# Designs tried in a protein design chat: VH-VL binders against q58483. Part 34

Target 1, 193 residues: q58483
Amino acid sequence: MKVIGISGSPRPEGNTTLLVREALNAIAEEGIETEFISLADKELNPCIGCNMCKEEGKCPIIDDVDEILKKMKEADGIILGSPVYFGGVSAQLKMLMDRSRPLRIGFQLRNKVGGAVAVGASRNGGQETTIQQIHNFFLIHSMIVVGDNDPTAHYGGTGVGKAPGDCKNDDIGLETARNLGKKVAEVVKLIKK
Short names: E, the ipSAE of ESMFold2; O, the ipSAE of OpenDDE; V2, 0.75 times the mean of E and O plus 0.25 times the DockQ between their complexes.

## First folded at step 17 (VH-VL; framework fv_anetumab)

Design t4 (at its last look DockQ between E and O 0.48; V2 from the best seeds 0.00; counts 0 for: pae E 12.6 > 2)
Fold by OpenDDE, look of step 17:
Structure t4 (fold): chain C 193 residues (1-193), chain A 122 residues (1-122), chain B 111 residues (1-111)
Amino acid sequence: as target 1 above (193 residues)
Amino acid sequence: QVELVQSGAEVKKPGESLKISCKGSGYSFTSYWIGWVRQAPGKGLEWMGIIYPGDSDTRYSPSFQGQVTISADKSISTAYLQWSSLKASDTAMYYCARLPYDSEGWDYFDIWGQGTLVTVSS
Amino acid sequence: DIALTQPASVSGSPGQSITISCTGTSSDVGRYNYVSWYQQHPGKAPKLMIYEVSNRPSGVSNRFSGSKSGNTASLTISGLQAEDEADYYCQSYTDSSTYVVFGGGTKLTVL
């Protein structure tokens, strides 16, 4: 069993990365293999709407997206994290989402477990609306969407930061991230029985 | 236009207290961090600390922790740097500067004040 | 506190290209793409010339460019002009309690 965590932050070690990794740590504690991926230093290009992927099953654009998609396909669970930018996901994460169409052919992510993490500049700064975008992405791929586990039990990992490393001291954020990890691990194990 | 205007030059004696100011204008003062940077005569730039005027969240460089106090009054868009007891070694130019940020953090100073020269001598 | 390492001085003739290096560690320059460069003329405040390794703020001449390789960032000034004579400082970010770190500064002389 393997779960990957992807940070859509333009900062490779930003607050989003901190929470995504915390979720992955919780998963690792459950005996599941984890891998972290940052989009910050990846070459990502936007979908150009050519629809070649519908014909050939592959995107004609050559960049770092294909390797990431491969990892997504191989994983049993996927955590996507993003800073809140205008109440939504970062451009980096959106490009990956949009370029994931090849995986929808045959629904290659079907029944994989999906979890979401969002970090905003305030506690109620768009974390939920950002998470909703991520959840929609999972649903469109026919995945199984989960929130954070009890006792927090809401929509996923939610953090607050306005300075580097702030999420290290965001106890609420860390708790929700860990509970997300626990939930993902639990559901992954149930499916793999 | 966006600018930071600092208070005038200061001439002090060792042991005296001092509070210098940095006033922002032309932008939302509570939406950016303000940092203080020291430059001793003929020396380089030294980061002292930073404050978020929106909630007065303050972070210090280890070298300046406990040596100075950084504060802000958002009602008048002003940040402050103060000493309780000046030393001759505090003689320097002091700059305030603005740092943009998002939920992930900051990384550079985009707007600088003109500097405040502080001279401490017996 | 550990500062980023810059050469004390560099010089060039008008029209030439010069490069100023800024060497850090895998915990700052090597870890992030958050290197900034500042120009400071005598008696003046620093001015942001480059941010995030290679981006120029509006109003900054395209003669100034930035790059990074490993733990070393570089500022290149092409077509050197007399007004470029100044001190130049690099700056980066660390995950330590010292969020901001400056280089020691480089004096650029135009011959």
Scores: ipSAE 0.335, ipTM 0.762, lowest interface PAE 1.4, mean pLDDT 94
Fold by ESMFold2, look of step 17:
Structure t4 (fold): chain C 193 residues (1-193), chain A 122 residues (1-122), chain B 111 residues (1-111)
Amino acid sequence: as target 1 above (193 residues)
Amino acid sequence: QVELVQSGAEVKKPGESLKISCKGSGYSFTSYWIGWVRQAPGKGLEWMGIIYPGDSDTRYSPSFQGQVTISADKSISTAYLQWSSLKASDTAMYYCARLPYDSEGWDYFDIWGQGTLVTVSS
Amino acid sequence: DIALTQPASVSGSPGQSITISCTGTSSDVGRYNYVSWYQQHPGKAPKLMIYEVSNRPSGVSNRFSGSKSGNTASLTISGLQAEDEADYYCQSYTDSSTYVVFGGGTKLTVL
């Protein structure tokens, strides 16, 4: 069993990365292999709408997206995290999401467990709207969407932070991220029984 | 043409109050943190605290919490460092410095003021 | 809280390369790629030389480079020149309630 966490932050060490890692740490405590991927150091290009992937099974654009899609295909669970940019996901994460069509051929992500995290500059500052964008991505891929586990149970990991590492002092946000990880781990184990 | 211009040198006695200033120009003052850094005579740099003038979010180093007040007046693009009662050990050079911000954070001081020398003598 | 550890002094001859170390912890230098280096000439304000471990601001000579391994960051100055004689400070973001930590400083002497 393996869960990957992908941070869509354009900065390599931001609050989004912190929360994604906290969720992965909770999953690792349950004995599941984890891998963290940052989009900040990746070459990403937007989808150009060519539709070649429908015929060929892969995108003709050569960059880092293909290897990330391969890792998503191999994982049993996927956590996507993003800073809140204008009430939604970062451009980096959106490029990956738009370029994921090769995985929709044959619904290769079917029934994988999906969890989301988002970090905004203020509490109730667009985290949930951003999480909903991520949830829509999971639903379109026929995945199993989960939120954070009890007792915080809501929509996923929600943090507040301006400076790098601010979320380390956001006890509420940290607990939601850990509980998201616990729920992802629980459901992955349940469906793999 | 981004710059931080600090108020002039001060000579004070122990127990007196003091407020020194740091005026930013050439950029959106409310979109960047302003930090204060102390350098005692012959010593290294010490971070004192920072403020985000856009909403007055203020963070202090534990060594300076309760010892100084950091504030800003965004209408005149100015940050302040103030003491209610100076001690001789407050003798130092005080710098303000700018730090970029976005929702993911910040990491370095890119623009520094010229410094304000504060001398507190009995 | 805990200051980053730098050597008190370092020296080199013109044209040589030297390296200044900056050792922190897994809560700062080892955790974050938010290490910066500042040059301070006597009587002057600090100047940013390196940010985010290895990036140079516009206008800083490519003789200055940065790296890190584990909990230790390094500033390397190649082709030493007389003008490089100054104090050098590292700085890192930290997980502690301090948020910012500076090194103790290194005095570079060009022989």
Scores: ipSAE 0.005, ipTM 0.534, lowest interface PAE 12.6, mean pLDDT 89
ESMFold2 (binder alone), look of step 17: mean pLDDT 90; pTM 0.931

Design t5 (at its last look DockQ between E and O 0.44; V2 from the best seeds 0.00; counts 0 for: pae E 5.5 > 2)
Fold by OpenDDE, look of step 17:
Structure t5 (fold): chain C 193 residues (1-193), chain A 123 residues (1-123), chain B 111 residues (1-111)
Amino acid sequence: as target 1 above (193 residues)
Amino acid sequence: QVELVQSGAEVKKPGESLKISCKGSGYSFTSYWIGWVRQAPGKGLEWMGIIYPGDSDTRYSPSFQGQVTISADKSISTAYLQWSSLKASDTAMYYCARLPYYDSEGWDYFDIWGQGTLVTVSS
Amino acid sequence: DIALTQPASVSGSPGQSITISCTGTSSDVGRYNYVSWYQQHPGKAPKLMIYEVSNRPSGVSNRFSGSKSGNTASLTISGLQAEDEADYYCSSYTYSDTYVVFGGGTKLTVL
C-alpha cells in the first residue's frame, strides 16, 4: 500500500508542505508507504485543450506532469495540498489537475482514496472552498473522497499561515492534517482487505 | 501620497537607550508590513526585521534577533525601532520601508522608503 | 549566513548598456521570484527599481530591466545616463532563515 502527498505550493518547503507531510507522517505510522511530491520545482504547463489525450491516451506536452501522473496511478491514496489563492487552488496544482485528463481514460484513479489539504492566511480564508475544488477533482476521477478523522472530522487538513513557517505553530492545522492521514490510512486498509 | 517619515538624527553614548520612529501616511498603515534596514557608514543594506502593525506580528533576522526591538502603534500609524543599550557599532543610517505584499509563501519587496534616521554612537 | 554576491563596481559610458549580477543560492534567488533591485544615490534612501525579478514600478525608466537564470539575477541598464551613477542593491527572500537578504551592493560609475 502506498499513499502519495502532493503540494501545489510554489514554495517547496512552505506551510502547505508542512501540513501535507504531517498527513503523510500519520499514514506512515500506520505502516503504509508514503511519498511526498512538491510541484514547486516542477516544469508544469497548462492544458491547451487539444484533446489529443482523448484520442491517443497521452498528453502531447512534454514536461514533468507525466511522471507525476504515473505516481498518482500507482498510488492507493492521494493527498493534494494547496495554498489558498483567491479562494481556490494554486495555478501549479490546477495545471496538474487539468493535465490529468489522460488518467480519466478508463478511470485509472477509480476508487483510490483522496484527501485534501488547504492553507490560508486566516482561519476562514478560503480553506474550505479550496478543498471543495480538490474534492471535485477526486470525484471527477471517480475516487473515494475522505475528510479528516474524528475528533476534528470535517473536510480535511486546514492550516493557517500568514507568514512562512507559521503552520509549525498551528496546532489545529496540524491536528486536522494528522487526522486526515489517519482517515486515508484507515480507508486504504479497508479497500485493500 | 504614500510616504514614510522618520524621526530626526540621534547622537548617543554607549550604554544609552534609544527609540526611533517611522510614521506612515497616505495608506492603510495596518495592512502592510513595515521593515527596518540598517546601513553602516560606507556599507551596504542590512535587513533587520519587519512588523505587521495590524496585529504587531514581528519577525527578525537572525543577526538582529534579541539585539533590537521592533514595535508599532497603529493608532498613530507609527513603527518603532529601539535599543536598550547602544553600542558604537550601532552607528548607522536606519531606514524604514513598506512591504506591500505578503502571503504564506514569502515576503517580497520594499516599495516605499523613509528618508532614514542617522544614529551616531560615540564616547 | 546567506549573502547575495554582487560585483563591487561596474562602469560604462553614456549610451552603453551595463549589467549587474546578483548571485545567490537555490534557497533564495534560485528558488523564488522575489528578487528586487534598489538604486541609492549618495545621501539618499534606496529606491525600488525592479521587483519580482523583472517587474518595473511606475515611474521607473524603461531603461532598467531585470532577469534571472538559475541562481543569478541580473539588472540591465540600457542607454546609460549620468544620473544612473549610484549604488545598486539586489534583494531576495530566503527560506532557510525566513528573512530577506540584500546583496553587497554595486557601485555604478558613468564615465
Scores: ipSAE 0.033, ipTM 0.636, lowest interface PAE 3.9, mean pLDDT 92
Fold by ESMFold2, look of step 17:
Structure t5 (fold): chain C 193 residues (1-193), chain A 123 residues (1-123), chain B 111 residues (1-111)
Amino acid sequence: as target 1 above (193 residues)
Amino acid sequence: QVELVQSGAEVKKPGESLKISCKGSGYSFTSYWIGWVRQAPGKGLEWMGIIYPGDSDTRYSPSFQGQVTISADKSISTAYLQWSSLKASDTAMYYCARLPYYDSEGWDYFDIWGQGTLVTVSS
Amino acid sequence: DIALTQPASVSGSPGQSITISCTGTSSDVGRYNYVSWYQQHPGKAPKLMIYEVSNRPSGVSNRFSGSKSGNTASLTISGLQAEDEADYYCSSYTYSDTYVVFGGGTKLTVL
């Protein structure tokens, strides 16, 4: 069993990365292999709408997206995290989402577990709207969407921070990220029995 | 014209209070951090602390926590550094500097500096 | 221990290239790309020369370049000129509650 966590932050060590890793740490404590992927150091290009992936099964654009899609296909669970940029996901994460169509061919993500993390500069500052965008992505891939586990049970990991690393002091945010990881681990174990 | 203009030089005695100012103009004052940096005579730069005037989020270097107060009045685009009781060791040049803030993922450089306020504390 | 180490002084002749080092830790220079360099002439306020490791603000000569490797950042000044004689400070964001740290400064002498 394997769960990957992907940070959509344009910076490799920001608050989004911290919370995604916190969720993955909770999953690793349950005996599940984890892998962290940052989009900050990846070459990503926007989808150009060419539709060639439908016929070829792969995108003709040569960059780091294909390797990431392969890892998503091989995982049993996927955590996506993003900073809140104007109430939604980062451009970096959106490029990956738009370029994920090869995995929808044959619904290769079907029944994989999806969890979402978002970090904003203020509490209730767009984390939930950003998480909804991530949840929509999971739903259109026929995935199983989970939120954070009890007792924080809501929509996923929601952090607040103004500077890199601030989320280390966001006890509420850290707990939601850990409880998201616990729920992802629980459901992955249930579906792999 | 983006600038930070600091209050004039001060000559004080130990035990006196002091509040020096840093007025920002030509930009959205509440959208940038303002930091304070000390430079004792002939010495290097020491970061003292920083404030985000938009919500008054204030952070201090451990070396200066409890030694000074950093504040801002956003209605007049002004940040302050103040002492309740000056010491001779507070003799230094004090700079304010602006630090960009764009989102939860950044914080890294002082792009615009004030001219400095020389504070001399002697008995 | 969050401290940035710079050489106390460095010197070079006009037209040469020189490099000033700034050594931190895996909690600052090695963790983040938030390294900046400041030039300070005597009696003047510091001036930003390099930010985010290698970026130059508008108006800063392309003779100034920055890089890092591991926990060490470097400022390189090519085509050294008399006006480059100044103190140079590095700075980095830190993972700790210290947030920002400066190096001790390097006095550059142009021979």
Scores: ipSAE 0.289, ipTM 0.759, lowest interface PAE 5.5, mean pLDDT 92
ESMFold2 (binder alone), look of step 17: mean pLDDT 90; pTM 0.926

Design t6 (at its last look DockQ between E and O 0.09; V2 from the best seeds 0.00; counts 0 for: pae E 14.5 > 2, placed apart)
Fold by OpenDDE, look of step 17:
Structure t6 (fold): chain C 193 residues (1-193), chain A 122 residues (1-122), chain B 111 residues (1-111)
Amino acid sequence: as target 1 above (193 residues)
Amino acid sequence: QVELVQSGAEVKKPGESLKISCKGSGYSFTSYWIGWVRQAPGKGLEWMGIIYPGDSDTRYSPSFQGQVTISADKSISTAYLQWSSLKASDTAMYYCARPYYDSEGWDYFDIWGQGTLVTVSS
Amino acid sequence: DIALTQPASVSGSPGQSITISCTGTSSDVGRYNYVSWYQQHPGKAPKLMIYEVSNRPSGVSNRFSGSKSGNTASLTISGLQAEDEADYYCSSYTDSSTYVVFGGGTKLTVL
């Protein structure tokens, strides 16, 4: 069993990365293999709507997206994290989402477990709306969407930060991230029985 | 227009206290950080620290921690840099600057004050 | 304290291209694309010339460009003009409690 965590932050070691890793740590504690991926230093290009992926099953654009899609396909669970940008996901994460169309052919992510993490500048700064975009992405791929585990039990990992490293001191954020990891691990194990 | 206006030049003696100011205008003062930068005569720029006037969250460079106090009065859109006891080595130009930032951290300083010259001599 | 390394001085003739280097570590320049460059004329405040390695603010001449490779960022000034004579400082976010670090500065002389 393997779960990957992807940070859509333009910063490789930002607050989003911190929470995604916290979720992955919780998963690792459950005996599941984990891998962290940052989009910060990846070459990502936007979908150009050529529809070649529908015809050939592959995107003609050559960049770092294909390798990431491969890892998504091989994983049993996927955590996507994003800073809140205008109440939505970062451009980096959106590009990956849009370029994931090849995986929808045959629904290659079907029944994989999906979890979401969002970090905003305030506690109620768009974390939920951002998470909802991520959840929609999972649903469109026919995945199994989960929130964070009890006792927090809402929509996923939600953090607050207005400066580098702030989420280190966001106990609520860290707790929700860990509970997300626990839920993902639990559901992955149930499916793999 | 967005601008930062700093207080005038200061001439002080060692041991004296000092508080210089930086007033922001043309933007929501409580929604942006304000940083301080020192430049000794003929020397380079040194990052001192930064404050978020909205909640007075303050971060110092290790080199300046305990050496100065950064504060803000959001009611008048003003940030402050102060010394309890000046030293000759505090002689420098001091700039306030506004950084671009998001939930991931600070980036660059696009708005600068005109600077405040502080001279400390016996 | 950590600092970014710049050459103390560079010079060039009008019309030439010059490059100023800014060398950091894997914890700052090499880790993030948050390198900025500032121009400072005597008695004036620094002016932002480049941000995020290679982006120019509005109003900055296209003669100024930035790049990065490994732990070294570079500012290139093409078509050198007399008005370009100034001090230039690089800056970067750093993975420490320092948060922001500046280079030592480079004096550019136009011959």
Scores: ipSAE 0.027, ipTM 0.578, lowest interface PAE 5.7, mean pLDDT 93
Fold by ESMFold2, look of step 17:
Structure t6 (fold): chain C 193 residues (1-193), chain A 122 residues (1-122), chain B 111 residues (1-111)
Amino acid sequence: as target 1 above (193 residues)
Amino acid sequence: QVELVQSGAEVKKPGESLKISCKGSGYSFTSYWIGWVRQAPGKGLEWMGIIYPGDSDTRYSPSFQGQVTISADKSISTAYLQWSSLKASDTAMYYCARPYYDSEGWDYFDIWGQGTLVTVSS
Amino acid sequence: DIALTQPASVSGSPGQSITISCTGTSSDVGRYNYVSWYQQHPGKAPKLMIYEVSNRPSGVSNRFSGSKSGNTASLTISGLQAEDEADYYCSSYTDSSTYVVFGGGTKLTVL
């Protein structure tokens, strides 16, 4: 069993990365293999609407997206994290989401477990709307969506921070990220028996 | 519950080295910053610097950059403040403290250690 | 040089109200609502009394209140009691790479 955590932050050291890693740490404590992927150091290009992946099962654009999609396909669970940019996901994460159509051919993510993380600049500052965009992506891929586990049980990992490292002292945010990881691990185990 | 416990008082001579400790318990040590605050005898509080034990991100006040070393050993939930060569002017009480971060930065210090008195004299 | 300015001492009689000022700059007190106040009795570690300018942590008496105007924050202690005699420090988030600045401290004497 394996869970991939992907941070859509444009910064490799950003607050989103911290929360995604916390969720993965909680999953690793449950005996499940984890891998973290940052989009900050990846070559990403937007989808151009060519529709060639429908015929080929693969996007013709040569960049880092293809390798990331392979890792998503191999995982049993996927955590996507993003900073809150104008109430939604980062452009980096959106490019990956838009380019994910090869995985929807044959519904290759079907029944994989999905969890979401969002970091905003203020308390109650768009984390939930950003998480909802991520949840919509999971639903369109026919995935199983989970939020954070009890006792924090809400929509997923939610953090507050604007400067790099600010979430290191966000006790509530770190707890929601850990509880998201626990819930992802629980459901992955249920599916795999 | 949540607490910071510091090492005991130290009496040293000028030129000697020293490393004092601050052990955190009751929380996830690697997920929170630990800062150091100096208070010279009869003087006020001075911010020295801070470390995030999870990744060793360490930041110093300009007044203390190069004067001390802040470090952590996450395997034993302990932060350290270290001098390579003490001066008589290093005589002070030293506190560790855990700040809370908000989106704008450090919000407040809610957890303080009991303090470590360092005396440097011949 | 980023220190916040506080009066060196203030005094008051039991039952009176006193105010301690904390003056910073447009890069700290004037920019951010992250001013905190700490009480320190002799030989003891500081104790948080006020955070985010005006909020009291649980267990702190409502006799302690905080406010700010421009670059100056204020701590007000009403109904002064003997146990309030202590040193009081303000602190603020700052734009500097250190992120934290303390005031010089104010000695409160209860007459």
Scores: ipSAE 0.005, ipTM 0.446, lowest interface PAE 14.5, mean pLDDT 88
ESMFold2 (binder alone), look of step 17: mean pLDDT 90; pTM 0.921

## First folded at step 18 (VH-VL; framework fv_anetumab)

Design u1 (at its last look DockQ between E and O 0.02; V2 from the best seeds 0.00; counts 0 for: pae E 17.9 > 2, placed apart)
Fold by OpenDDE, look of step 18:
Structure u1 (fold): chain C 193 residues (1-193), chain A 123 residues (1-123), chain B 111 residues (1-111)
Amino acid sequence: as target 1 above (193 residues)
Amino acid sequence: QVELVQSGAEVKKPGESLKISCKGSGYSFTSYWIGWVRQAPGKGLEWMGIIYPGDSDTRYSPSFQGQVTISADKSISTAYLQWSSLKASDTAMYYCARLPYYDSEGWDYFDIWGQGTLVTVSS
Amino acid sequence: DIALTQPASVSGSPGQSITISCTGTSSDVGRYNYVSWYQQHPGKAPKLMIYEVSNRPSGVSNRFSGSKSGNTASLTISGLQAEDEADYYCQSYDSSLSGVVFGGGTKLTVL
């Protein structure tokens, strides 16, 4: 069993990364293999709507997306994290989402477990709306969406930060991220049972 | 025009208290961090601390924690740096500078600087 | 806390290209694109020259450029001019403290 965590932050070691990794740490503690991926250092290009992926099964654009998609396909669970940009996901994450269309052919992510992490400048700074976009993405891929586990039990990992490293001191954020990891691990184990 | 205007030069004696100011204009004062930077004569830039006037979130450099107080009055778009008891070693140029705020990943650089306030502490 | 190391001084002749390095002792410089550069003339406030490793603010000459490799950021000044003579400071962050960090500064002399 393997769960990957992808940070859509333009910062490779920002607050989003902190929470995604915290979720992955919780998963690792459950004996599941984890891998972290940052989109910050990746070459990502937007979908151009050519629909070649529907015809040929793959995107004609040559960049770092294909490798990431492969990892997504191979994983049993996927955590996507994003900073809150205007109440939504970062452009980096959105590009990956949009470019994931090849995986929708045959629904290659079907029944994989999806979890979301969002980091905003305030506790109610768009984390939920951002998470909703991520959840929609999972649902559109026919994945199984989960929130953070009890006792926090809401929509996923939600952190607050106004500076790099702030989430280290966001106990609520860390707790929700860990509980997300626990829930993902739990559901992955149930499916693989 | 975006600018930071600092209060005038100060000449003080050791033991005296001091509060200098930095007034912002031409932008939303509550949407940017204001930092204070010390520069002793002939020395480099030293970050002292930073405040977000929107919610008064204040961060200090470990070297200056407890040594100074940073505050802000957003009603008049002004940030402050103050000492309860000055020392000769506090003699320096003090700059305030604006630090852009990003929604979730923090701040990045000082894009606008005040003209500086020279503080001289001598007996 | 982290420290940023700059050479104490660099020099060049007019028209030459010079580079000032800024090396972090931690992985923050390598982990983040938060490195900025400031120019300071004697008796003047610092001026932002480069932000986020390689971006120039409006009004800054294209002779100034920034880059990063590993834990070392670099400021390059091409076509060196007399007016470029100043102190240059790099700046980044300490993520553990959420704090700003300045380099020790580099004095650039135009010969």
Scores: ipSAE 0.038, ipTM 0.654, lowest interface PAE 3.0, mean pLDDT 92
Fold by ESMFold2, look of step 18:
Structure u1 (fold): chain C 193 residues (1-193), chain A 123 residues (1-123), chain B 111 residues (1-111)
Amino acid sequence: as target 1 above (193 residues)
Amino acid sequence: QVELVQSGAEVKKPGESLKISCKGSGYSFTSYWIGWVRQAPGKGLEWMGIIYPGDSDTRYSPSFQGQVTISADKSISTAYLQWSSLKASDTAMYYCARLPYYDSEGWDYFDIWGQGTLVTVSS
Amino acid sequence: DIALTQPASVSGSPGQSITISCTGTSSDVGRYNYVSWYQQHPGKAPKLMIYEVSNRPSGVSNRFSGSKSGNTASLTISGLQAEDEADYYCQSYDSSLSGVVFGGGTKLTVL
């Protein structure tokens, strides 16, 4: 069993990364292998709408997207995290989402467990709308979407931070991220029986 | 891998009926349009019409509306082109070709072509 | 009959570059980036060489390239070889017909 966590933050050690890692730590405590990927140091290019991936099974654009897609395909669970940028995901994460079409060939993400993390500058500052964009991505890939586990049980990991590292002191946000990890681990174990 | 295999050549007389076939394999037959293209001897390519086998949405070139019937049987991954009464002017090579449908405003390109079915109509 | 306009023939010597034009209207070539090019050797089915103006499918030589300006698309073949001798057809979507339209074809002769 393996769960991959991807941070869409443009900051390699920003607040979104902190929450994604917290979720992965909770998953690792359940005995599940984890891997973290930051998009901050990746070469990402937007989809150009060429449609070649539909027949060839891979995007012709040579950059870091193909490697990330391969890791998503190998995982049993996927956590996507993003800072809130104007009520939605970062451009970095959106480029990965738009370029994910090779994985829809044969629905290679079918029934994988998906969890979402978002960090905004204020509490209730677009985290849930950003999480909903991530959930929509999971749904269109025929995945199983989960939120954070009880007792925080909502839509996923929600953090607050303006400066790098601020989420270290967001105890509520850290708890939601850990509970998201616990729910992802629980559901991955259930479906792999 | 992905291929379209058409039925064999036909020699017919005017007034006879005909149904030729195009079988797709190696892909999800219901997820792609199948178009029919005519090429009269020594002439260019002429689009006849197109079908989406998933729901049988069928569109005809104005020149061929009412002249032929395009159909599909998705259970055997096969598209068809039919004439109820052939004319000598129907003598041509007929190709089926696959076209992805990504845009509601228009169609893109034919990526895979069948080998062609030669239809000869003569007295 | 509405068709995209191509020259009837073009010729070139091995190693040279040639260009085949495909002229349409603002309702087809000028409206969308759905221009494709097909190569057809005698007795064979057409083969897709270029799609969406300038993209090559896997397995098509990089000697083939495409472009578009206004209502005219172009196919360029560099490093001309004997095997390139064939008929070439352009294709677009025509919004006024709500359908596919082909060019009349261009016979390429390698001298």
Scores: ipSAE 0.000, ipTM 0.432, lowest interface PAE 17.9, mean pLDDT 89
ESMFold2 (binder alone), look of step 18: mean pLDDT 91; pTM 0.939

